# Designs tried in a protein design chat: VHH binders against Probable carboxypeptidase X1 (CPXM1). Part 17

Target 1, 162 residues: Probable carboxypeptidase X1 (CPXM1), of Homo sapiens (Human) (q96sm3r113to274)
Amino acid sequence: TGCPPLGLESLRVSDSRLEASSSQSFGLGPHRGRLNIQSGLEDGDLYDGAWCAEEQDADPWFQVDAGHPTRFSGVITQGRNSVWRYDWVTSYKVQFSNDSRTWWGSRNHSSGMDAVFPANSDPETPVLNLLPEPQVARFIRLLPQTWLQGGAPCLRAEILAC
Key: E = the ipSAE of ESMFold2; O = the ipSAE of OpenDDE; V2 = 0.75 times the mean of E and O plus 0.25 times the DockQ between their complexes.

## First folded at step 12 (VHH)

Design v4 (framework vhh_7pa5_2; at its last look DockQ between E and O 0.58; V2 from the best seeds 0.00; counts 0 for: pae E 3.9 > 2)
Fold by OpenDDE, look of step 12:
Parts: sequence; C-alpha cells; structure tokens
Structure v4 (fold): chain B 162 residues (1-162), chain A 121 residues (1-121)
Amino acid sequence: as target 1 above (162 residues)
Amino acid sequence: QVQLVESGGGMVQPGGSLRLSCAASGFTFSNYAMSWVRRAPGKGPEWVSTIYTGGSKTSYADSVKGRFTISRDNAKNTLYLQMNSLKPEDTALYYCARHDYTSGWSAYDYWGQGTQVTVSS
C-alpha cells in the first residue's frame, strides 16, 4: 500500500526541478536535498548531504516541481549527512501550488489549521509523514518550522506521489 | 555560550607522552567535528588532527601521524589527544577547535585558550 517515491532519491527528478528559498552554499543547495544523498568523501569537498537554508531566512522552504499535476500523498525527511556537522529539521509544514504563485497548505482534518508535521531527531533516520489529505498539484513545498537548537534548517527529502 | 577548555599540557622529555583533554560546553558536542591545532613559538598555527562527526573518522598531519591519536567521548563532551613519542618540535600551545562547515569549506568557529606542551631534554 501507499504511493511510490516521486524520484528525489533516484534522481528521476532533475536538479532543475528543485528550488529553495535560500541556501547556505551551492554545496548545500536544493539539489542536495535528496533522500539518502551522502556528503563528499574527501576533505575539502564542496558538497554536503543536505539542503540548508540560510540562517537569516525567516521563512525557509524547499520546493519540488513534479512537472505536471500530481497527487502528493506523503513526505519522507532526513537530516544532514555530514562529516563536519549535524543539522536536522524537527517540524515542517507542507504547501501546494499549480503555478508556483498561489499556495495552499496541507490542513489538519480536525482543526482545519495548517498541519505541522514532526520530522527528524537524528541525521539519518528517515521519517515518513502521510498527508492528512492527498493533494493534486504541480508544486510541493516543505517549510521547516523548527530545527535542532543552535543548528540550521537542513533536510533531505523524498516525496510520495501516485 | 560555547566554551572549550584544554588541559593536560606540561613539560616532558623527548620520547615521552602526554594526553590532552578539551572540555566542551554550550553546544551539542556530538554534532560537530573537532580538531587540535598548535602554535609553536614564532610560527603560525598548524593543524594537528581532526575527528569528524560520529567519531569513526580521523585525520592527522604528516608530522604527527603514527604518534598522536585523537578521540572523543560524546557522553562526557570531551575531546582527547594522546601524544606519544614526543619530539622537541612538538613544543607548542595546543588548541582544541570546533568546526563549522556551512560554506563548503571547513572552518573553525570556536577555540579554547590552549594548553602548553613543552618537549625538552
């Protein structure tokens, strides 16, 4: 049961379809926000294993363009894979769009409020959240709400869609 | 507030051993790579060793490889440097430093006050 991955981990989703509100560096850009992506193996490697928003970013988001209307059903998140530093998001919201201009949130059935999803408590354990209601849209955003104290909003993700 | 406090330095004869400690506080110690850096008289700082997150990966300067061992105890928030077969050229002020890796390049964002190591016959 459940929907298959959209293809962040498998690279079926190209880098050009990944965007973010900000990035601490190119090596921590949205193209590095892929589930189970690994940090560089050599010292001095420019790439680490996560997307990380800038600390000054008051409203960070990670965006995936599905390329066409897609029924999103769930999200998997990880923290930062790194030999240098650990960071992870502890909670996030989810938004959808058809034109990347107007957005609506995933809402809780009982309260009608935007749902806040629990995320990670360590760098590597994947955490799955099913959306309360699957949504048909072209774009999906993950909006970190809380993260490791003293850390940065960093994540790796996979999107479930069918 | 982040604090790093080195200890264990002293004077030893060539061939002797010392074990340095660095007590960390004010941050989640286990989440950061840590290094030892030394400054000899009249010289700039020299990287000595690094232990990365998770504690399984380490690296050493060629000048200390095979003689020094870096380790950490995350439960005690402590970084260690076991120094064996000490040489006069190891004489320096030894600092522990925390790594910050956000730009794609490793950098040190916090340092201790240092502990003096003197190797002399």
Scores: ipSAE 0.041, ipTM 0.473, lowest interface PAE 2.3, mean pLDDT 91
Fold by ESMFold2, look of step 12:
Structure v4 (fold): chain B 162 residues (1-162), chain A 121 residues (1-121)
Amino acid sequence: as target 1 above (162 residues)
Amino acid sequence: QVQLVESGGGMVQPGGSLRLSCAASGFTFSNYAMSWVRRAPGKGPEWVSTIYTGGSKTSYADSVKGRFTISRDNAKNTLYLQMNSLKPEDTALYYCARHDYTSGWSAYDYWGQGTQVTVSS
């Protein structure tokens, strides 16, 4: 009854389909926002284990282009995989688009307003959020709303889609 | 403004012990890996020990393994170095250092003023 992973973790979704509002560095870019990705372990490796928006980014977002109309049903998030820093998103909103110009949000039935999903409280434990209703769209955005105090909005994600 | 203030240094006999403290302010201490670095007279900096986020994982320079213990108290925003079985070779200015948030590789972006440790008879 649940939809399978779209393919962020498995690399079925290529790096070129991932975009973000900002990144702290290339080694924390959207191509690192894949569920279960790990920090680099070799000497001189500049890659850490998440997408991280810049700390000054007032409107952070992480975007996946499914390439065609797709029924999105859920989101799985993790915090940042790193021995150097703790960072994780603690809540986010979700938006959809067919053309990357006009966006609509996932709605919370109890309030009638945009849903705010509880996210992570540690670096590694994945947190699943099913959308209140599946949405058919080409693009999906995760929009961090809150994150670990003193940190930056960092996440790894997987999208559930049919 | 990030501040790191070391204390607890002093004069001690060989074989003695000291406990260094580093009071941290101006940032969320628990989010960062932290290190002790020392400079002996006329020498460049030498890494001593690192404690990672979460506090259970630590690393030590070979020269201090088994004698020094790094620890942290995140509720008090304080880093510690327990130094036992001190040797004259441990004489140095000891600095508390914060790891660079963006590097993913070892680097320090803030340092304290240092606290002097002198081991002599």
Scores: ipSAE 0.133, ipTM 0.597, lowest interface PAE 3.9, mean pLDDT 88
ESMFold2 (binder alone), look of step 12: mean pLDDT 85; pTM 0.859

Design v5 (framework vhh_6fv0_2; at its last look DockQ between E and O 0.08; V2 from the best seeds 0.00; counts 0 for: pae E 12.5 > 2, placed apart)
Fold by ESMFold2, look of step 12:
Structure v5 (fold): chain B 162 residues (1-162), chain A 121 residues (1-121)
Amino acid sequence: as target 1 above (162 residues)
Amino acid sequence: QVQLQESGGGLVQPGGSLRLSCAASGFTFSNYAMYWVRQAPEKGLEWVSTIYTGGSKTYYKDSVKGRFTVSRDNAKNTLYLQMNSLKPEDAAQYYCARHDYTSGWSAYDYRGQGTQVTVSS
C-alpha cells in the first residue's frame, strides 16, 4: 500500500502513454482521464473532465503504458467532472500486459475469477481499490463493466505503482 | 429516440410574459445540459440560454439577462423558459435543444419542432 502515484494527475505520465478503446470526442479522450482533471466552466469550453468511451463501445478500456516493468498495486478512480453531463463507472476489471497484446487479469483470491472492483457513485469522490496482489507489468488497463444508467463509461484515474 | 416537444408560445403585447415548456423523452434528461435557442427569419438561429444538469448553473444571452429565467424539473423531464418584459425583438420560433458531444461540434443536433412567440408591435 506504500507505492506512490504513477503520475497521471501530476502529468509525470505523458499523454502519449495513455490510450483507450474509443473516445466520444477529442475533448473526452484518454488524455483527460487523469485524476482531478477539471472541465472548463466557460460556455465555449469543449474540453471536459474525463475520458469517456463511446456509448456503443462494447468493450471499453483505458490503458496506461508505464514504459517499463512496474509493480502496480492500486487504482484510484473518479467520475466525470462536468457542468454538461453526469457520468461515472460503477465497476471495472483490471488487466495487465508486457506487450499490449496479451493480457492477464487481476484475480479474486477466493473465487479464482477476475476481480470486479466497485468504483464510483458520484462525479468527484475518489475511490481507492488495492489490487488483491500487486502485479509486475508494463501496461495496465481499466475495463469498465457497469456505469451510470443512461450514461457512458467515463472516468478519471490514478495508478499506484513502484 | 430522442424527442423534444416545445409548448407555451403565443401572441403577447410588449412588456408581457410567457412561459415555455419543453417535454423530453428518449434519454436520461437529468444527465444533460439543456439549451433554449430561437430563430427569427432575419437573424437565423440564436442561442438564448443554457441550464446545466443540476439546474443551479444557468447562462443567458446578454440581451435577455434579467428578463428570462431558465429552469428544469428533472423529475418531470421538463425544461422551462420564463420570459418577462417581452420585446418585439424577442419574437421568434423557440426551440429547446440538447448538445450532442458524440456527434462532434454540432451544438444543437437534437431539437424539437419549436413553439412560436409573437410580440405585437
Scores: ipSAE 0.000, ipTM 0.249, lowest interface PAE 12.5, mean pLDDT 85
Fold by OpenDDE, look of step 12:
Structure v5 (fold): chain B 162 residues (1-162), chain A 121 residues (1-121)
Amino acid sequence: as target 1 above (162 residues)
Amino acid sequence: QVQLQESGGGLVQPGGSLRLSCAASGFTFSNYAMYWVRQAPEKGLEWVSTIYTGGSKTYYKDSVKGRFTVSRDNAKNTLYLQMNSLKPEDAAQYYCARHDYTSGWSAYDYRGQGTQVTVSS
């Protein structure tokens, strides 16, 4: 039981509301960071099933603009859907903003430290994390902290909000 | 140790059918996506098909779509490739390969010795 999806999977959230710190390619851009999105099926298709940050990106993030103040309650993540390669984030942080300039983190209520959320261990199994405290904000960022060794920070996501 | 052993290759006429098998051992077969790849003489290794761990999702090279079907039996640690309506251009050494998603970049880390498919009138 929880809040409903914001609409990344359903495409209710338009591509223009998705941003990222970097992308390996257009076919791995933030618009591809949608839960259960699938790689292209045709030979030579450059579109894959994930957002992937550049390898040299030292501080990667995936951002969703809710368009208005929204109560975020949870995050669902997947790894990369691909015929050729799997990548997935193994942990991430979450930040919120009202103006996309000033950000605050989701913190553990007991320690006061920024919460680090466990993410995926395979490409396809969705992993749900509830935020320790729901947050009201317009923007939410997922900040990959660790990912598959030798891989790239790639993810698909859905945001829960109500 | 990881082992993959292909079988089922042979000589068929154009339009014929073959069913390839790949016996896997030395690893938890069900935890890995599997590939079929092929190599024709004087050509590079070519991807043919992919099947995910649970078998719920499959992918095919465009040129074999509708003709080839990949499947797996995790209980038997076996990968299959049903090849129908074979064409001369399908002639190649066919390999099964294990996808190594834990290493990041490598599409696969192990493949068998292959089985020869020849298509000729």
Scores: ipSAE 0.035, ipTM 0.423, lowest interface PAE 3.0, mean pLDDT 92
ESMFold2 (binder alone), look of step 12: mean pLDDT 81; pTM 0.815

## First folded at step 13 (VHH; framework vhh_surovatamig_d1)

Design w1 (at its last look DockQ between E and O 0.19; V2 from the best seeds 0.00; counts 0 for: pae E 11.2 > 2, placed apart)
Fold by OpenDDE, look of step 13:
Structure w1 (fold): chain B 162 residues (1-162), chain A 119 residues (1-119)
Amino acid sequence: as target 1 above (162 residues)
Amino acid sequence: EVQLVESGGGLVQPGGSLRLSCAASGFTFSNYAMSWVRQAPGKGLEWVATIYTGGSKTNYVDSVKGRFTISRDNAKKSLYLQMNSLRAEDTAVYYCARHDYTSGAFDYRGQGTLVTVSS
């Protein structure tokens, strides 16, 4: 049995605990990067179903503040839920911090390099990745590395922690 | 380069039917919501119909509901507008338009095809 969800999907993690390097709009901000969140139902609704980084953002990241030292064990990702367009991240890295200033990566034991996690191949199928080694930290970041060709780095996520 | 090329316009009598086509290229067609918009003589641009991603949801301006049908073929990268029971007030240049993935506004549209409904 793995660790339970931190609470992005359930809204146990408040919006104030979600941050990002950039956002294409308020309706695609980090508060919309929650697993299984749905786009607006009406035309013209500014709220869409993902966090999306700006195109000019060379180092996009999505950040969750656990509020206290927490043992992170895994990540679940989805693509963008939208009536306008599909987007999804195809790979990402994970970083941890205790002060949001100094960061260390989830590393592959074999290579010693930062692990690159495979992500999504469609907008809705959730993809689970367990960390090679659980990490104790207050902050966790997802760093999109690749995404749908011609698309944007967009994701919904849940964090596993105990 | 993104391109949208409309075709199928022409002269038709009131009550007649016409099918418009739009050939898309230069982008992943299946990834975008698409719309038809029109501009009647002396009037501004008017939204007509939208087909959203997934292909299951559509929306229409009230004046064409029950008469027009928007559809798409992702394999052919094509958008269509079946127009039945045409009226004089449907006379316009019809444009194929791609939705901006952030705001829902249009970022590209074609050169247009003229539809004239007259007895």
Scores: ipSAE 0.153, ipTM 0.582, lowest interface PAE 1.4, mean pLDDT 93
Fold by ESMFold2, look of step 13:
Structure w1 (fold): chain B 162 residues (1-162), chain A 119 residues (1-119)
Amino acid sequence: as target 1 above (162 residues)
Amino acid sequence: EVQLVESGGGLVQPGGSLRLSCAASGFTFSNYAMSWVRQAPGKGLEWVATIYTGGSKTNYVDSVKGRFTISRDNAKKSLYLQMNSLRAEDTAVYYCARHDYTSGAFDYRGQGTLVTVSS
C-alpha cells in the first residue's frame, strides 16, 4: 500500500477544496478538519482544532475535492484538539463522487452493505482505516455515524490517495 | 450564580513552589472542563493548563510542562495548580476559568490571585 497522504495535514489541499454539511462556527469549519491541526490560543478569535458539525445536523458530512480523478485508499482520523472540550466521531461511512452530485459508498463486499469504519476514542490518537477496495473518484466524503455521547461530530482527517 | 474564587498566590523566590486553589460554586463542577490562565504585568492572557471533566486528561503550555500539575477534586468542587521550580517569567495574575460545554471557549473567570517570583 503505497498511496501517500493527499495533503490535508501538509496544506497541499487548499481550504477551498474542503466543504462540510454544517459547522458550529467559522473556527470549527471544514478548513480546521486537517490531521494534527491545533487549537488557537490567541485572544479574541479562538480557532479550535477540528471541524465540528452542528448538533442539529441530521446528516453530517465532511468533503474533500481532490481536484481530479484520484485513487483513494484510506482515511486517517483524529478527534478534536481542544483545551476546552472532548469531542470525537466514533464511527463513519465513506462516499465518493465524480461530480459532487451523485455519490456511491464504500461497501462491505461480503455483506453488500455500506462499510462502517471504527473511528476515535480520544482527542489525539490517529486511527487509520484502509478502504475495503480503493476507489477512483474526484470527491470523498466522511459521514459520521456515531460520536461521543452528549457531544457533536468533530474530526480531523487525512486522506491516503494516489 | 457562577462563582470562581482563586487563592494561594503570593511572593516566592525562584525555584520555589506554590499551590493555587480555585473554589467553584453555582454550577455542577464535575460537568465542566477547567483551565488556569495567567496574565503577566502589561501583557495579554496566556493559557497555562486544562483539565477535563473526569480528571484523567490534562494539557499544558510547553513552558510549564514538567513543573506545573493541574488537578481537580469534583467532590470538593475545587481546581488546583501545583507550581514547582518557579521562574521569574511565571510572575502573573492566575485565573481559574470554566469552559462552555458546547463551544469550549471560556464563559466564566475568577478575579485572580497574584503570583510574584522574585529574589
Scores: ipSAE 0.000, ipTM 0.143, lowest interface PAE 11.2, mean pLDDT 86
ESMFold2 (binder alone), look of step 13: mean pLDDT 86; pTM 0.866

Design w2 (at its last look DockQ between E and O 0.63; V2 from the best seeds 0.00; counts 0 for: pae E 6.8 > 2, grease 25.3 > 24.2)
Fold by OpenDDE, look of step 13:
Structure w2 (fold): chain B 162 residues (1-162), chain A 120 residues (1-120)
Amino acid sequence: as target 1 above (162 residues)
Amino acid sequence: EVQLVESGGGLVQPGGSLRLSCAASGFTFSNYAMSWVRQAPGKGLEWVATIYTGGSKTNYVDSVKGRFTISRDNAKKSLYLQMNSLRAEDTAVYYCARHDYSSGWYFDYRGQGTLVTVSS
């Protein structure tokens, strides 16, 4: 049995607690990086179904503020839900912080290096990764490392915490 | 390198039909909404039709509704525009266009175009 979701999908986590290194547009901002969020069905809808970093962003990240010290145990990711374009992250790293200034990574027990988590291979299939070791922190960041070739680092996510 | 190559244009009489094709390469075709746009002599670029991701949803400019059909074959990485009941005002260079990362109705790539001339 795993930890419950932090509340990105359920909107328990407010938009103000979501941040990102960059966004391609407001409609692809961090507030759209919520698991199972859907794009608009009508033409001209400004809101799409993912957070997407700028293509020129060399170090993209998606951040969740838990509001208080929280034990993070896992991450669920999806790709971009969109009538315009499919994009998805194929791998990411995870970092933690208590003050949003000093960060430490989720490390692999065997190598001692920052763990690289496999992510998505299609837009809609959620992919769960458990952290090698649960971490207590206020902030958690997802750092896309690789994504669809020719695409953009786009994701929807849920965080598991207990 | 992303490439879009249109074909199928030509001279037709009013009331005639043409089928345009666009061969896509250099990207995952199935992951992108695609459109046809056209430019008539002396006029600006005009949107014609779009086929979206995630199914077979399509949209058309009013002037071509009921006459034109946009479709795609993802396996062949091809976009099509079936044009029936052609009119003189349909005369234009037709372009295959790929939608960009989505500020809506913007395109990041467009082919060289194929000329459609409707004349008696």
Scores: ipSAE 0.560, ipTM 0.808, lowest interface PAE 0.6, mean pLDDT 94
Fold by ESMFold2, look of step 13:
Structure w2 (fold): chain B 162 residues (1-162), chain A 120 residues (1-120)
Amino acid sequence: as target 1 above (162 residues)
Amino acid sequence: EVQLVESGGGLVQPGGSLRLSCAASGFTFSNYAMSWVRQAPGKGLEWVATIYTGGSKTNYVDSVKGRFTISRDNAKKSLYLQMNSLRAEDTAVYYCARHDYSSGWYFDYRGQGTLVTVSS
């Protein structure tokens, strides 16, 4: 009875609909921020298993363009899949937009503040967060707030939408 | 400031054993894959062994397989190389090296090295 995946993992959402505030490299770009994506293991393979923002990015975000108004209901996140390094986001906020220019946040009605979702504590275990209230919008952003000490904000994601 | 300090080198006879240590500081040691590399007198740098994050996966250059064991202790921020059945060809300065953060295929830091001499 839950809402189905939008299609980041399955590739139904194309790479062109994924954007981010920054990326450490092409091999850690938003096109790598798909749930269950795996790092390359071959010598010289530059593809790793997550989106990772630049270390100096003060306002990191990962964005999905659903292509049309969509009822977003939840988010699933994982940390970075890598033989080289551990990184994961430990909390994030969620924002929505219809035009990619003006944004509103998912709210915690108990506090009146933007909701902060607990995220990952290891590289692979998926963590589901249902939105307090489903939102109809075209664009959704995940905004990492905290991450593994000594690391960078890295994630893989899936979006639930009806 | 990232620092890697190797120790445990010395003079050993062929067939002997040594254990090299590398003390790491200035970074989150457990987050990085680590390697040993070596340089024989008058030769280029040769990769010896790698231990990946989590410590369960390792890889070795063919010439040391079955003789050398790489290991790590994340709590002590230390990397080790147990070298058994040493041969004259293993004579080199051994360096502890950290893999680069983003790609993993290159080293971004190494220590000053520790000399291993295998001779009678």
Scores: ipSAE 0.014, ipTM 0.438, lowest interface PAE 6.8, mean pLDDT 88
ESMFold2 (binder alone), look of step 13: mean pLDDT 83; pTM 0.849

Design w3 (from u6n with G54S; at its last look DockQ between E and O 0.62; V2 from the best seeds 0.00; counts 0 for: pae E 10.6 > 2)
Fold by OpenDDE, look of step 13:
Structure w3 (fold): chain B 162 residues (1-162), chain A 121 residues (1-121)
Amino acid sequence: as target 1 above (162 residues)
Amino acid sequence: EVQLVESGGGLVQPGGSLRLSCAASGFTFSNYAMSWVRQAPGKGLEWVATIYTSGSKTNYVDSVKGRFTISRDNAKKSLYLQMNSLRAEDTAVYYCARHDYTSGWSAYDYRGQGTLVTVSS
């Protein structure tokens, strides 16, 4: 009934197509923002289980390059999988672009305002949000708006597209 | 404000036991891996034990394996260190530390004032 995953979880989308406004470390970079990705293979691994923006980042975003014009229809998010710390985004906005320079937001039909999507309330439960209206674009950004109090804007995600 | 307050230290004879406690406040305790670290006289800070977010997984420095047990009570926002078969070389100020995993294994963003453990005959 819906569009299939773009391929963040399956690694069909390569690391080079994932970008972010900031990252707390390489091990928490955008390449770790993949749905169901697990914290490091071994204890003490530098790689953790999420993308996490820097705490000082006032406008954090996670970006996926679809490589070509793509119809985005939904987003699935998770929190941080980690033995060190739990973090998760509680709400986010979505933006689209064709050139990574000019962006437009996903808007509510009723209000015309940028939609704010509810996200996670725990680290592991996937939360699906369908876009009010599917959008054709090359780039999609998730913009964390709120996150766990005292925590950091961390997420794993999958994008639905067809 | 994040606070970590250690207690339970004291003087004990070799072979004795102590149980340290750490009371956490000002943050969601259950969301963080926690560690005990210690500093012996004239030495640097040494990692002792870690309990991870899963609550069941733990890790220890080799010298305390089989003798020390780290545990936590998330409801009470408390961290514990059960120390058995204490040795003179365990003498140190023991600190409760919260992990901030941004720059590696030994990254802590908060640490308590510490509690002194003295093992002496």
Scores: ipSAE 0.337, ipTM 0.684, lowest interface PAE 0.9, mean pLDDT 93
Fold by ESMFold2, look of step 13:
Structure w3 (fold): chain B 162 residues (1-162), chain A 121 residues (1-121)
Amino acid sequence: as target 1 above (162 residues)
Amino acid sequence: EVQLVESGGGLVQPGGSLRLSCAASGFTFSNYAMSWVRQAPGKGLEWVATIYTSGSKTNYVDSVKGRFTISRDNAKKSLYLQMNSLRAEDTAVYYCARHDYTSGWSAYDYRGQGTLVTVSS
């Protein structure tokens, strides 16, 4: 029995609890960073199927406010669902906070380094990463480290918590 | 740098056909949705058709549906527009356009020099 999803995909986590360091447009904002969200297919549709940071953003992050202390245990990511362009994050780090001001990272305690999670290699296949150690916090951030060459950091996500 | 080069325009009688081509270079062509847009004399740009990255999905402005066909060859880095049953109102400079990845059909980050299509008797 694993930890259940926090509710990004199901909309239990409202749009107001999602923030990001930047976004390329409203149609690529953090509210689009929900697992399995899909792009619009009509002309004139401005909504695409991911959160995408601005290309010039040197320190991109995607943040979820659980609203209360929560035991985070894992992360599921996908790339960008789009009829326009393919993009995906290939690795990321994870940070936590209780007040959105001071942050600590998910660490690989055997190496003493921040954990770096392998992420996606295509637009759609979900990739699960369990945290090395579950963390109790209110806020969780995903921090893209690498992404598709020539592209931008784009992802959809779900958080596991219990 | 990104380059888009259109060709295949010319003078044609109403009811005739033309095939436009666009040669792309300087980017990974298969990663981008592509469009044809046109500008009639003295008018603004009008979107004509879009083809998505795989080539299996297309969309057209209503006035050309059933007459125009957009296609692409990702291996040759080429975009095409087959124009049949041409009408005087199709007279325009036609541009091959690359979509930026943040917006829909109206937000193009690169556009070619254009090729003129003139439909007259």
Scores: ipSAE 0.005, ipTM 0.226, lowest interface PAE 10.6, mean pLDDT 85
ESMFold2 (binder alone), look of step 13: mean pLDDT 83; pTM 0.840

Design w4 (from u6n with G54D; at its last look DockQ between E and O 0.04; V2 from the best seeds 0.00; counts 0 for: pae E 15.6 > 2, framework grips, placed apart)
Fold by OpenDDE, look of step 13:
Structure w4 (fold): chain B 162 residues (1-162), chain A 121 residues (1-121)
Amino acid sequence: as target 1 above (162 residues)
Amino acid sequence: EVQLVESGGGLVQPGGSLRLSCAASGFTFSNYAMSWVRQAPGKGLEWVATIYTDGSKTNYVDSVKGRFTISRDNAKKSLYLQMNSLRAEDTAVYYCARHDYTSGWSAYDYRGQGTLVTVSS
């Protein structure tokens, strides 16, 4: 009934296809924005458990390059996996592009405005949002709008596409 | 005692280059991932670049990609930041920072006193 995951969790989508507007650190870079990724999985692994935008970033975004025109149908998000901090996005917008220059948003049919999707209320529970209308595009961006008070815009994600 | 001492900062014109150095002591330098962070006037601390323990992995904030290069010499216990094509917005105090093993990549347990880089015509 739904589209399968694009492959962020499974690593089918390579790190080179993940980008972000900013990152707090290397270990919180877009390559760490993968669903169910965990901090410190390997000995000596200092990678953290999410992508996190910088505080100074006024318009944070997380981008996935599907590599070719793809029909996106949904998004799954989590917060940051960390034993030290709580950070999670509470709402986000979605944008699409074919050239990474011109972007259009996922819009509500009723209002015609960009849809704001509710996201997470805890770090680990995945939250699925179906797009009001599936979109064919090469690129998809998640744009955090709100996040945990006192926290940072951090997320892990999977994209549904078919 | 863990120490990180930055050097190499100064005044440079736009388009110029600087090479920052960080001398580490008091710990096994080669065991730690290292980063450069910076703080511009009136702004918060910003991550600039990170290099893994063996130098196998590096990453940069987008605004410095293609212009800055982070490197390290574990034998000399030194961290470097080659900064080319400097811009006014690169003006900041630059700090050498050691990643905290206990809290992962998102935290630094030691940071130097910093070296000031001023890019101005």
Scores: ipSAE 0.022, ipTM 0.308, lowest interface PAE 5.3, mean pLDDT 91
Fold by ESMFold2, look of step 13:
Structure w4 (fold): chain B 162 residues (1-162), chain A 121 residues (1-121)
Amino acid sequence: as target 1 above (162 residues)
Amino acid sequence: EVQLVESGGGLVQPGGSLRLSCAASGFTFSNYAMSWVRQAPGKGLEWVATIYTDGSKTNYVDSVKGRFTISRDNAKKSLYLQMNSLRAEDTAVYYCARHDYTSGWSAYDYRGQGTLVTVSS
């Protein structure tokens, strides 16, 4: 059957395997970037509803360490779960690595240029993007390129792997 | 010293119920969100449920929604997991875990030794 989730939503991928370039707060850290995670009701809660990079972060990224060589095939994203704020990524690129130091990008087959994936337009609707070519690597990064005007780069994610 | 002590595991038949408990000491229990996580034999660690500091909000992994209920009693410094309609796939060692994001600690930095739940005929 289809390629199963790596396990961000289910916690099969532990918090220690998630990293990000920056976070607006601990309650918006990479450990909150898990598909379907839900916020607390208070603004600034320790359990906010996404990973959100700092607005001044010039190169935002969200990283998952699969722990071993893994054939990545797709990405599912959501925006931020919050009753107080609207934030979501509208496009992103994907990068891979075996050592978290040297990275290569997912590319459009036809153009040879970096693939840019359309992401979200609301807080909750999951958006699936299959990679143009599955990639074998240990690490995968999502790199927000655009996001809701007046907002911040925030996402929740799941990774598909065979 | 932070201590978490799980209890209430055992052997049950499919469809049965168990109630897990976690006794906490060495910290102000009511200031922390708490989780149950589990590890099946030969498998990785899986998050099961989280409950907020005052018990007002709970979250569950999809596979246990409608079957498991997390609760807490802040006066008794205790965390609970009511497990109904148990399935063979629920067989695991269950751990309670403390969260403290404000001090830079990640989820699951503090765990007890766990309690074994075995679901089999």
Scores: ipSAE 0.000, ipTM 0.107, lowest interface PAE 15.6, mean pLDDT 84
ESMFold2 (binder alone), look of step 13: mean pLDDT 82; pTM 0.830

